# Designs tried in a protein design chat: VHH binders against q9ulm0r997to1333. Part 19

Target 1, 337 residues: q9ulm0r997to1333
Amino acid sequence: FSIPVHFTNGTYHVVGFDGSSTVDEFLQRLNQEIGMRKPSHSGFALFTDDPSGRDLEHCLQGSVKICDAISKWEQAMKELHPGKSEGGTRVVKLMYKNRLYFRSQVKGETDRERLLLASQTSREIVAGRFPINKELALEMAALMAQVEYGDLEKPALPGPGGTSPAKAQHLLQQVLDRFHPRRYRHGAPAEQLRHLADMLTTKWATLQGCSPPECIRIYLTVARKWPFFGAKLFAAQPAQLSSKENALVWIAVNEDGVSILDHNTMQVHITYPYSSVTTFGGCRDDFMLVIRSIPDKSSGKSHIEKLIFRMAAPKIAEATFIMASYMNHCTTTVNPP
Key: E = the ipSAE of ESMFold2; O = the ipSAE of OpenDDE; V2 = 0.75 times the mean of E and O plus 0.25 times the DockQ between their complexes.

## First folded at step 5 (VHH; framework vhh_4orz_3)

Design h6 (at its last look DockQ between E and O 0.01; V2 from the best seeds 0.00; counts 0 for: pae O 3.3 > 2, placed apart)
Fold by ESMFold2-Fast, scan of step 6:
Structure h6 (fold): chain B 337 residues (1-337), chain A 119 residues (1-119)
Amino acid sequence: as target 1 above (337 residues)
Amino acid sequence: EVQLVESGGGLVQAGGSLRLFCAASGFTFSRYAMAWLRQAPGKRREWVALIYSEGSTYYADSVKDRFTISRDNAKNTVSLQMNSLKPEDTAIYFCARGWYSTSRYFDYWGQGTQVTVSS
């Protein structure tokens, strides 16, 4: 058997497997073929798309057989659409992307890991889960354009030769759609979109001759300046009100702990180290964190605080599992094999 | 280990044709994108033609409609048919392996084969 594994940059690699192949064996083959480190070092993991089509993703555990994962996905698809004819055949999609990010692993990164991290970061920028101003957004889009299309004058693009004015504008619009924050273009008049395309052209032209690895290194150097680079962000509504009524926040999960960020600025309000997290997970329809504060110097008493957040049910599960994975990594690295 | 060996280069008159071959070994050839790149004296290396694992082909504007890239997965070879050659096509031509099945990034190159087009 063989099956395509899709990457964050919209490309894929076909991987061979047999009826007995586990996810671990499948990934060992994939990583060898595309030049990536093992998952425990790279932080990358294999996901299946959601049979319901609601942009939910399921991480596959290493001991699971690929054939079993495909069969379970197909069975779930049949249960969601029993006795109904669908327009065309929908098949399982395997996706390979970064799940856990560790700063200690940066120096050992491969060029493929960097490309896929940059592509994933670009998707977060487009979706509004990365703090970026208008000026930097165009610089970052230009870097990705150079990576994916090459030099502006001599593009490494599919399609017919010769660039008409219509083709040029179509290409620039594709670049903006793929690599530029959606919020800066939403509802924008045609004049503003043309101005953005002109600015993009100017920025892209300055990168002439820059190789894909060079552009990717620049991109990640810029992106890593944000302390929450590599964190998974979950939109959440606090159920408890403090001195300020804050309607919406980001819950950021990374190796340092769980942080609460301002939804608009993405500046940190507070960080809870995992050592301070007593209990976490789903509580009814909400996400719960139970935090134990540092003992008071005068009394020696610690304070326990229960935080409740309203969050989409699939995101509650995702946040819970990612937190558990970071916590487990911390405990296992104390006593390496 | 990955090895790419080019052949078929030579001297040809303007308007003539050449066919370049690349023999690949050390990896599962059918699962990777393959490409031809060229480097003219004093210039940067530029891509010329690209073929994905499934057979989709892409060409630089300068060679479109004149060059044809193809692959033979049974023989682990990629070929470049060059027609209507021009003096500006004079360059060292390199065979390259993409990072994966639909990649436009390359990690291995052959030693190159010289193509000289006289006027």
Scores: ipSAE 0.284, ipTM 0.720, lowest interface PAE 5.0, mean pLDDT 86
Fold by OpenDDE, look of step 5:
Structure h6 (fold): chain B 337 residues (1-337), chain A 119 residues (1-119)
Amino acid sequence: as target 1 above (337 residues)
Amino acid sequence: EVQLVESGGGLVQAGGSLRLFCAASGFTFSRYAMAWLRQAPGKRREWVALIYSEGSTYYADSVKDRFTISRDNAKNTVSLQMNSLKPEDTAIYFCARGWYSTSRYFDYWGQGTQVTVSS
């Protein structure tokens, strides 16, 4: 058997497997074929899309057989779309994405790894899960454009080989759609979008001759300045927020712990190291964190704080598993066998 | 290794002039935007002047028409001519490299040179 694995940059690689192949074995093979580091270093994992068609992804566990995962997905698909012939034609999509990010593992990254990280980051930027101003957004979009499309072709002098102005404009719009934050473009008048395209042209033109690896280097250097680079952000609503402001927050999960960020500015409100987390996971329909406070020097009594967040059920599961993974990793690194 | 070395700083009276120099090495100078930044005591670092690889220049409003940034690609140098200096211009001035030819963001800077303008 073989199945395509889709990457964050839009490319894919077909990987062979048999009835006994586990996700770990499958990933090992994939990594060997595409020149990626082992998962413990790269943090990359295998995901499936959601059978419902929702914008959800499911991380596959290493011990699970690929065939079983596929079968489970197919069964779910059938159950969700009873009687619809169209449901039968959809095939599971495997995705290869970074799941865990470790700062200590930056050294030794392969070119491909950097590319995929940059691509994944770009998706986060577009989706509005990365703090970025308009100026930087444009520059980063230009970098990605250079990576994906190469040098911007000069408007064809009226000669037989020049790209039509219409084609050029179309390309620019595609680049903006792919690499520029949606929130900055949403609802924008056509004139503003044209202006944005012009600015993109100017920036992109300046990258002439810049190689993809160099562009990616710049891109990641910039992106990594954000302290939560590589973190997974979950939109959440604190349950304890008094009636006044239904203020959304971001729950950021990374190797350092769980952080609460302002939803709009993405500024850090508070960080809870994993050492302070006593309990976490789903509680009824909510995400719950139980935090142990540092004992008061005066009373010696530790205070336990219970935090409850409203989140989508799949996101609760994802957050829970990611936290668990980081905690496990921290434990193993401190106590190497 | 990327190196930026600033020089030319000193003490000057208000209304006076200074010229700062920056010597760059360790990269293809002509492909990068260069800038001068400054940091006054207790204040955040701010950009003062920017010059793109192609020669376009930009200035902070506070120094516009008083400061002139220039570059010599043959010598891998960037300069800042500062005229009509004011006490408010007192700061450590840093030479900085842009990410690329037209970037307004910087990835390297020198140790800086002190500029003091006395009233």
Scores: ipSAE 0.032, ipTM 0.495, lowest interface PAE 3.3, mean pLDDT 90
Fold by ESMFold2, look of step 5:
Structure h6 (fold): chain B 337 residues (1-337), chain A 119 residues (1-119)
Amino acid sequence: as target 1 above (337 residues)
Amino acid sequence: EVQLVESGGGLVQAGGSLRLFCAASGFTFSRYAMAWLRQAPGKRREWVALIYSEGSTYYADSVKDRFTISRDNAKNTVSLQMNSLKPEDTAIYFCARGWYSTSRYFDYWGQGTQVTVSS
């Protein structure tokens, strides 16, 4: 058997396996073939898409057999579309991307890891899960354009076929769609979109001759200025918040703990280290996080804070799995057996 | 050990044709993208043609419709058919292995084979 494993930049690698292959064995082969460090260093993992087409990805656990994961996905597809199992139906998509980010492992990153981290971060920037101002957003899009398409071609002389102004404009809009935040273009008039394309051209032209590894290093240097680089962000609605036009927050899960960020500005409101988290989990669409504060020095009392958030159940499962993974890593590192 | 060995280069008159071959060993050939690059005297190495593991092909604009890349997974070879050759095609041609099945980045290179196109 073989199956493509997809990356966030739209490329893939075909990996061989058999009926007994576990996810761990499959990943070991993938990592050897594409030159990635093992998961304990890179933090990369294997995911499936959601059979329903929802914006969800499901992390595959290492002990699970690949064939069983594929079969489970196919069964879920059959349950969603009864009677279509005889016809051509969508097949499972395996995605390889970063799941856990460890700051101590940055110095050992390979060029391949940096490419995939930048690609994944670029998708987060486009989706609005990464704070970036308007000026830097164009610079970051130009860097990814240089990586993806190379040097910007010189404008063609006037004339049919030799000019290709429609093709050149289409490429610039494609770059903006792929690498520039959607929120900065939402509802924008056509004149503003053409101005953005012109500014993109200017930024991209300055990168002539810049190699993909150089562009990726610059990209990550800029992106890592945000303290939550590498965190996984989950949109959530606090259950007991008073009425407000913006009722959403970001729950950011990273190596340090669980942080609550303002949904619009992405400024941190508070960070709860894992040592202060006594209970977490979900029921239906309610995610609960129970925090024990440090004892008050004057009274010796500690405070229990119960936080309830509305989130889709699959996102709750994803968040709790990532939290548990970070907590297990911390426990093993501090007090190995 | 990954090994790529080019052959088939030589001297040819402008307008002529030449076929390059690359023998690959030391890896599961069918799973990787393969490419041809070239370097002319005094110029940077440039990408010429790329073939993905599934067979999709891509060409630099300067060689499009004149060159054809192909692969034989049974023999672990990739080839480049070069037609309507021009003096500006004169270069050392290198076979390269992609990072993965659909990569446009390369990690191993052959020694190269000289192609000289006389006017």
Scores: ipSAE 0.454, ipTM 0.802, lowest interface PAE 2.8, mean pLDDT 87
ESMFold2 (binder alone), look of step 5: mean pLDDT 87; pTM 0.884

Design h7 (at its last look DockQ between E and O 0.78; V2 from the best seeds 0.00; counts 0 for: pae O 8.5 > 2)
Fold by ESMFold2, look of step 5:
Structure h7 (fold): chain B 337 residues (1-337), chain A 119 residues (1-119)
Amino acid sequence: as target 1 above (337 residues)
Amino acid sequence: EVQLVESGGGLVQAGGSLRLFCAASGFTFSRYAMAWLRQAPGKRREWVALIYSGGSTYYADSVKDRFTISRDNAKNTVSLQMNSLKPEDTAIYFCAKGWYSTSRWFDYWGQGTQVTVSS
């Protein structure tokens, strides 16, 4: 058997397996073949797409057999679409991307890991889950353009058909669509989009001769200035009495703990280290986080704070599993300072 | 150990044809993208033609419609048919192994084979 494993930059690698192969064994082969470290160092994990076609991904546990995961996906697909033929036209899509990010993993990163991590970060920037100002957003898009397309080609001289300038403009808009935040272009008039393309050209031209690995290292150096680089962000609504106070927040889960960020500015309101998290979990569409404060020196007693957020149940499950994964790592390293 | 050995280079008159071959060993050839790169005197190495593991092909604009890349997974070879050669095609041509099945990034290449096109 063999199956493509997709990456966030639209590429894939075909990996062989047999009926007894576990996800862990499959990933060992994948990582050896693509030049990546094992998941304990890279934080990458294998995901399937959702059988319904929704924008959800399902992390595969290491002990699960690949064939069993594929069969489970196929069965779920059949149950969602009972009228379709047995062969079906859609097959499971495997995606390999970062799930847990540890700052220590930077030491020893391979070029392949850096490329894929940058590509994943670029998707987050485009989607608005990464704070970036307008000037820097163009610089980041230009870096990805250099990686994907190489040096910027000079515009052709004007002619009756004008075909070379038209191809150049199409490429510039394609780069913006792929690598530039959607929010900065949503509803923008045509003149603003043209201005963005002109500015992109200027930034991209400065990168002539820069290799893909060099561009990617620059990209990550800039992106890592954000303290929540690598965090998994979940949109959530704190419990409120008024419907007009529809204030979303980001719940950011990372190595340090659980942080609440302003949804618009992405500024941190507060960070709860895992040591202060007494319990967490979901009930229906409510995510609960129970926090124990440090003991008050005057009374010697800790205070308990209960935080309730509304978010979709599948996202609650995802957040809970990621938090548990970080907490398990934390307990494993408790004895070291 | 990955090995890529290029052959088939030489001196040819402008307008002529030449076919390059690359013998690959030390990896599962059918799983990786393969490419031809070239380096002209005093210039940086540049991409010429790319073939994915699934057979899809891509070409630099300067060689499009003149060059054809192909692969033989049974013999672990990749080839480059070069037609209508021009003096600007003069370069050392390198066979390269991609990172992935559909990669445009390369981690290994051979010592190359010289192609010289005289006017």
Scores: ipSAE 0.438, ipTM 0.798, lowest interface PAE 2.9, mean pLDDT 86
Fold by ESMFold2-Fast, scan of step 6:
Structure h7 (fold): chain B 337 residues (1-337), chain A 119 residues (1-119)
Amino acid sequence: as target 1 above (337 residues)
Amino acid sequence: EVQLVESGGGLVQAGGSLRLFCAASGFTFSRYAMAWLRQAPGKRREWVALIYSGGSTYYADSVKDRFTISRDNAKNTVSLQMNSLKPEDTAIYFCAKGWYSTSRWFDYWGQGTQVTVSS
């Protein structure tokens, strides 16, 4: 048997397996074939898409058999769409993405790990889950263009062969769509879009001769300047403000703890170290965090705060499992104070 | 007219230091990112260091912790402090403007300044 595993850069790799292959064995084979370190070092994991068609991702546990995961997905699809004929239904999609990011593991990263981290970061930038200004956004898009398309080609004279002005403009638009924040282009007039394409052309041209691995290293060096690089972000609505339609925050989960970020600016409001988290998880249809704050100086007693956030059930499960994984890693390693 | 003029290159022994300068004119310097690139004989041009208009700096793995890029917006200059130089750092070093004001297929590069590191 064989199945394609899809990567954040839009490519895929076909991996062989047999009826007894576990996810751990499958990942060991995949990682060997594409040049990745083991999951405990790289932080990458295998996900399936959501059978309901919402395209939400589910992380596969290492002890599960690949055949069983596929069968379970197909059975869930059949149960969600009973009586449908075989035509018009989706097939399971396996995706390979960074799940946990550890700063201590940056030393020893492979070129493949860097490529996939940069591609995943690019998707977060496009989707608006990464703080980036207009100037830096074009520089980052140009770096990814150099990685994906190589050196910028000059316009050719109209005739047999060569890059026409129309073809060049189409390529620039494709680059912007793939690697540039959607919010900076949404509702933009044609003149502004042309200006962005011209700016991209200039940025891309300055990268002439830069190799793909070097562009990726620049990209990640830039991206890692954000303290929440590698964090998993969940859009959430605090229960205390649930009556307000635009009262949103980001819940950012990383090795340092759980942070609450301003939804628009992505500036941190507060960070809760895992040592301060007493309990967490789903509570009815909400995500709950119970925090033990620093002791009240006047009374000498710590205060317990209960934070409730409205989130979709699949996101609650994902946030819970990610937190548990980071907390488990934290208890087995020594961190400087 | 945009001009970039590099200076400060020379011959130095391994382990030595050099400071490169780039004088920029013909554009609003403070609004643009500036970069240093290098080209060794027979090799492709390689990015070395980048400084954004706001002062954020980024370095190639081969030079990090050894090189420091800085800028002076009042004087329209960008500089590269190179410490612990190695023979492999031998190259022509170029100053580049990282933003534009008009449509172009390429932006301005200076003439370059030669750095030679002897073993």
Scores: ipSAE 0.000, ipTM 0.264, lowest interface PAE 15.0, mean pLDDT 81
Fold by OpenDDE, look of step 5:
Structure h7 (fold): chain B 337 residues (1-337), chain A 119 residues (1-119)
Amino acid sequence: as target 1 above (337 residues)
Amino acid sequence: EVQLVESGGGLVQAGGSLRLFCAASGFTFSRYAMAWLRQAPGKRREWVALIYSGGSTYYADSVKDRFTISRDNAKNTVSLQMNSLKPEDTAIYFCAKGWYSTSRWFDYWGQGTQVTVSS
């Protein structure tokens, strides 16, 4: 058997497997074929799309057989869409993405790994889950454009081989759609979008001759300046907020702990190290964190704080599993067998 | 060890045709995209043609409709048929291996073969 594995840059690689192949074995094979580091270093994992068609991804566990995972997905698909003939049915999509990010593992990154990380980061930028101003957004988009398309071709003098102005404009719009934040483009009049395209042209032209690896290097250098690079962000609403402030927050999960960020500015409100987290996970329909405060020097009593957030159920599960993974990693690093 | 060996280059008159060949070894050929790159004197190396593992082909605008890339997975070879050659096509041509099946980036290339088109 073989199945395509989709990457964050829109490309894919076909990987073979048999009826007994586990996700770990599958990943090992994939990594060998594409020259990636082992998952413990890279933090990359295998995901499936959701059978319902929702914009959800499911991380596959290492011990699970690939065939079983596919079968389970297909069964779920059938259950969700009764009566649709076999010929028009959606096929499971496997995705290879970074799940866990460790700063200590930056050293030794391959060019391929960097490319995939940059691509994944670009998706986060486009989706609005990365703090970036308009100027930097254009620069980042231009870098990705250089990586994907190469040098911006100067409008060929009206000769038989020149890219038509229309084609050039189309390319610019495509680049904006792929690499520029949606929130900055949403509802923008055509004139503003044209202006944006012109600015992109200017930025992109400055990158003439820049190789893809160099562009990616620059891209990641800039992106990693954000302290929460590699973190997973979850939109959440605090349940305890008085009726007056329906203020959304970001819950950021990374190797350091759980942080609450302002939804608009993404500034850090507070960080809870994992050592302070006593309980976490779903509570009824909400996400719950129980935090133990540092004992007051005066009273010696530790205060327990219960935090409740409204989140989508699948996101609660994802957040819970990611937290657990980081906690387990920290434990193993401190006590290497 | 990955090896790519180009052949078929030479001198040809403008309007003529040439076919380049590349023999690949040291990797599972059928799993990877292959490409032809070229580098003219004083110019940067540029991609000319790309073929994915699945057979999809892509061409630079400068060579579109004149060049054809093909692959034979049974023989581990990739070829470039070049028709209607122009002096501007003069360059060293390199066979390149993609990182993966649909890669637009390359991790290995050969020593190259010289193509000279005279006016």
Scores: ipSAE 0.014, ipTM 0.286, lowest interface PAE 8.5, mean pLDDT 89
ESMFold2 (binder alone), look of step 5: mean pLDDT 88; pTM 0.892

Design h8 (at its last look DockQ between E and O 0.10; V2 from the best seeds 0.00; counts 0 for: pae E 15.9 > 2, grease 24.7 > 24.2, placed apart)
Fold by ESMFold2, look of step 5:
Structure h8 (fold): chain B 337 residues (1-337), chain A 119 residues (1-119)
Amino acid sequence: as target 1 above (337 residues)
Amino acid sequence: EVQLVESGGGLVQAGGSLRLFCAASGFTFSRYAMAWLRQAPGKRREWVALIYSGGYTYYADSVKDRFTISRDNAKNTVSLQMNSLKPEDTAIYFCARGWYSTSRYFDSWGQGTQVTVSS
């Protein structure tokens, strides 16, 4: 047997396995073949897509047999499409990407890990889940263009060694579509889009001769300046705010705890360390956090604060799973370094 | 798993021609740069010809205008047409995959195919 494993940069790697292979054994083979550390060091995990096609991923546990996971996915697909399908016309999609990010993971990172972390971050930048200004956004897109396409080749008249002008223009549009934030181009007139392409060529030209590993290291050096690099962000509407303002926030989940960010600026309003989170969970479309505050200076007693946010139920499930994973890691005792 | 299988090597007289083929599988072929490397007896492996995912090609000075690299993304193959062969071209030729779509750094290669050019 073999099956493709997909990555956030749109590539895949086919991995062989047999009927007895566990997810752990499968990942060990994958990681050796692509040059990555084991999941406990890289924070990467293997996911399946949701059989219904919803934008939801399911993390596979290491002790599970890969064939059993595939069979469970196929059975769930059949149950969703009873009556006509002769089984899965759609095949399970395996995705390997970072799930838990710890700052300690930087020590010993491989080049492949850096590439895939940068690719994952690039998807977040494109989708608007990463704060980046217009100038920096073009620099980051240029870095990914250098990695993907190499040195910018100037348009020339057709000839044995030249790149055609039409081919070069098509490439610039591909780069913007893949690596540049959608919000900065939404509704923009053609003149502005042409200006963006011109600015992209200027940024990209400065990278001549820069190798893919160097470009990726620059990319991550810039991206990691944001304190919430690697955090998982969930859009939520606080129940305690005026509905008139349409006041969305980001709930950011990372190794430090659960943080509330301004939706537009990504500035942190407050961070709740996991030690202060007494409980959390969902009820229908409401996500609740119960926080134990610092003891009152005058009485020495702490207060309990309940925070309620409206979120789509599938996102609540994802957020609670990631939070639980970080909390379990933080509870584990380890020998001091 | 990534597989690169070379074929088409053999013995030819100086001035002759030979075409090498590489069949690739196990990865998104169209997203990677592909190359031919060679290793002559007693020498280090060296880069010969490179083709980016977008089709642009590069050649080592020693083979420029004599060798032509091409790719077929529909069949996942890369080829090397070698004309005007010289005894100095004698080597094991390896098909290689670039680190990424335009990489000049390689992370995988096949077992190689022998090319011998006699005078």
Scores: ipSAE 0.000, ipTM 0.306, lowest interface PAE 15.9, mean pLDDT 84
Fold by OpenDDE, look of step 5:
Formats: sequence, C-alpha cells, structure tokens
Structure h8 (fold): chain B 337 residues (1-337), chain A 119 residues (1-119)
Amino acid sequence: as target 1 above (337 residues)
Amino acid sequence: EVQLVESGGGLVQAGGSLRLFCAASGFTFSRYAMAWLRQAPGKRREWVALIYSGGYTYYADSVKDRFTISRDNAKNTVSLQMNSLKPEDTAIYFCARGWYSTSRYFDSWGQGTQVTVSS
C-alpha cells in the first residue's frame, strides 16, 4: 500500500506501508525518505483530517497501525454520511506537521525542517494565531513569496515573452491570499487590496536574488522573536467571567507550560509552569486546569485554583494531549534512562 | 561530485515527440527537486519543468500540456517527455538540480543536450 502525505508547504510525498505498519514505523520511513530528523528532535507528527469535513486535525498515535487508522476514518466517514453514494469518494488525508516544538532542538535543523516550520508558521499568521503588525505581515508574505515563486519578475517590457500585467496582478493576489493575514484583508475594498499588492511588490522586489534558504532563515529568525513561537494556541472563553464580558483568551501550550494570552493583542496575562499544574483536561463540556499556587511564605499553605474554559471538544482533547506530551518529555529529559 | 548527464536530444520535425533523460549521481537524488532548463540561441536560459522530491510538478506556460517531467528515484533519473514540438522549442536542454526538495533555485546542471525542431 501507498498513501500521499501532505506537507505544510503544499507538497506531498507518497509513502509505502503494509498491514502491520505502525505510525512510528511509517514516520520513520517517511523521515528517512525525505531526510527529516527523528520525531523526538523535530517534533513533527502525522495527522488525519476529520471525517466530518470540519477543519479539525487528529494526531495519530505512534503505536497505532496505519491501516487501522485509515479504516477507522473510513468507517466514521460512512457513519456520518449514511446513504450518500458520494460519501465514498472522499479519501483520508494524511498530514505531516510540527506538533511539539523544542528550543533546544533548533540547532541541527535541516533545511527541509526549516522550510516546513516556516510554512506552518505562515499558516498560523494567515489564520490570525500569530501577533504581527501590517508592516511585518507584508515582509513575511514577501519572504514566502520569494521562497515559493522566486524573484519578482519585472514587468516585462512589452516584449513577446513578458508576463502580462494581468498575470502579474493575479500572482500578487494569490500571494496575499496564501501568505497575508486574512484579518487584515477581510472586507477590504478593492482599492485597498490593490494598494496592498503594490506594497507587497515593493517588499518582494527588495528580495531579488535572495535564495530560498536565506529567506527561510530570515523568516524564522523574525518569527522566533515571538516567545510563543511553536506554541499551540487555543481560543477559549473563561467560564468565570460574568455574562457581561464575552472576553476571549488564547490558551498557549508549549514546552514551558500553559499561558493565558489576551485574545486581541496576544500579550501574556499569566504563565503556569507544568510543575504547578495538578489536573488538566475535559470537565463536562469545558476545559479545566487545576493549578497549585506557590505556598504563601507566611502561612505555608498552598492555594489550589481551578480554572474553567469554554472550548470546542476537539480542541480540549488536542490541548490535553499536547500538554501531556510536553509533561512526559520534561520528565524523560530530567531522568535520562 | 554532483554529476548530471543529459541524453535523448536530436533533430525532430514539428509536431513530433522526443524524450530526454538525465542521469544523476554524486548526491542523494530523492532529496532534491529536479528541473529541465533550456537555452535558445541568443536567449536567456529559462526553466521548462520542475519536479519536487515529492513528485509535485510545475511547467512553464509555453510547454504546459505538451511536456511532462517525471523522475525515478530508484534509478536516479529524471525525464522530460516532449510532445507536439514546435520550432520555438529548439534549444539546448539542461538537467538541473534544485537546492533542496522543493526549491525553484538550481545549484547544478549538466552540459546539456541539443534539441532541434525543424519546420
């Protein structure tokens, strides 16, 4: 058997497997074939899309057989679409993405790894899960454009081989759609979008001659200035907030712990190290964190705080598993066998 | 040392077909994008077709739907099937290696093979 694995940059690689192949074995093979580091270093994992068609991804566990995962997906698909003969045409999509990010593993990154990380980060920027101003957004988009398309072709002098102005404009719009934050473009009049395209042209033109590796280097250098680079962000609503303030927050999960960020500015409100987390996971329909405070010097008593967040059920599961993974990693690193 | 050796060029009549081959050695072939470039007399070298390590393909507008690039990682070869050839396709064709698996920048190329399409 063989199945395509989709990457964050839009490319894919076909990987062979048999009935006994586990996700770990599958990933090992994939990594070998594409020259990626082992998962413990790269933090990359295998995901499936959701059978419902929702914008959800499911991380595959390493011990699970690939065939079983596919079968399970297909069964779910059938169950969700009873009687529609057309339901049989959709095939599971496997995706290769970074799941865990470790700062200590930056050294030794391959060029491909950097590319995929940059691409994944770009998706986060476009989706609004990365703090970025309009100017930097354009710069980042231009870098990705240079990587994907190369040098911006000067409007060919009206010679037989010149890219038509229309084609050039189309390309610019495509780049904006792919690499520029949606929130900055949403509802913008055509004139503003044209202006944005012009600005993009200016930025992109400055990158003439810049190689893809160099562009990616610059991209990641800039992106990594954000302390939560590589973190997974989950939109959440604190349950304790009085009905009056529908205040959303970001729950950021990374190797350092769980942080609460302002939804609009993405500024850090508070960080809880994993050592302070006593309980976490789903509680009824909500995400619950139980935090142990540092004992008061005066009383010696530790205070336990229960935090409840409204989140989508699949996101609760994802957050829970990511937290668990980081906690396990920290434990293993401190106590090397 | 990276080696790229092109073959399969020749003289063909307009409307004809030709298949070019490139044998690659000196590097891990499966990790790199491969491309075909061409240079006509008095013109600048241009890319014709690109194939990523993962099999994704790109074509210049001028050759789209006429040319097909493929690769065999087991044999370390890349091929260019050229159909419906035109006199404008006359050029030296070069096999080129991308800098990495999804690169559109090339760091190595062969000596080239001459393709001549007669009217």
Scores: ipSAE 0.000, ipTM 0.243, lowest interface PAE 10.5, mean pLDDT 89
ESMFold2 (binder alone), look of step 5: mean pLDDT 85; pTM 0.877

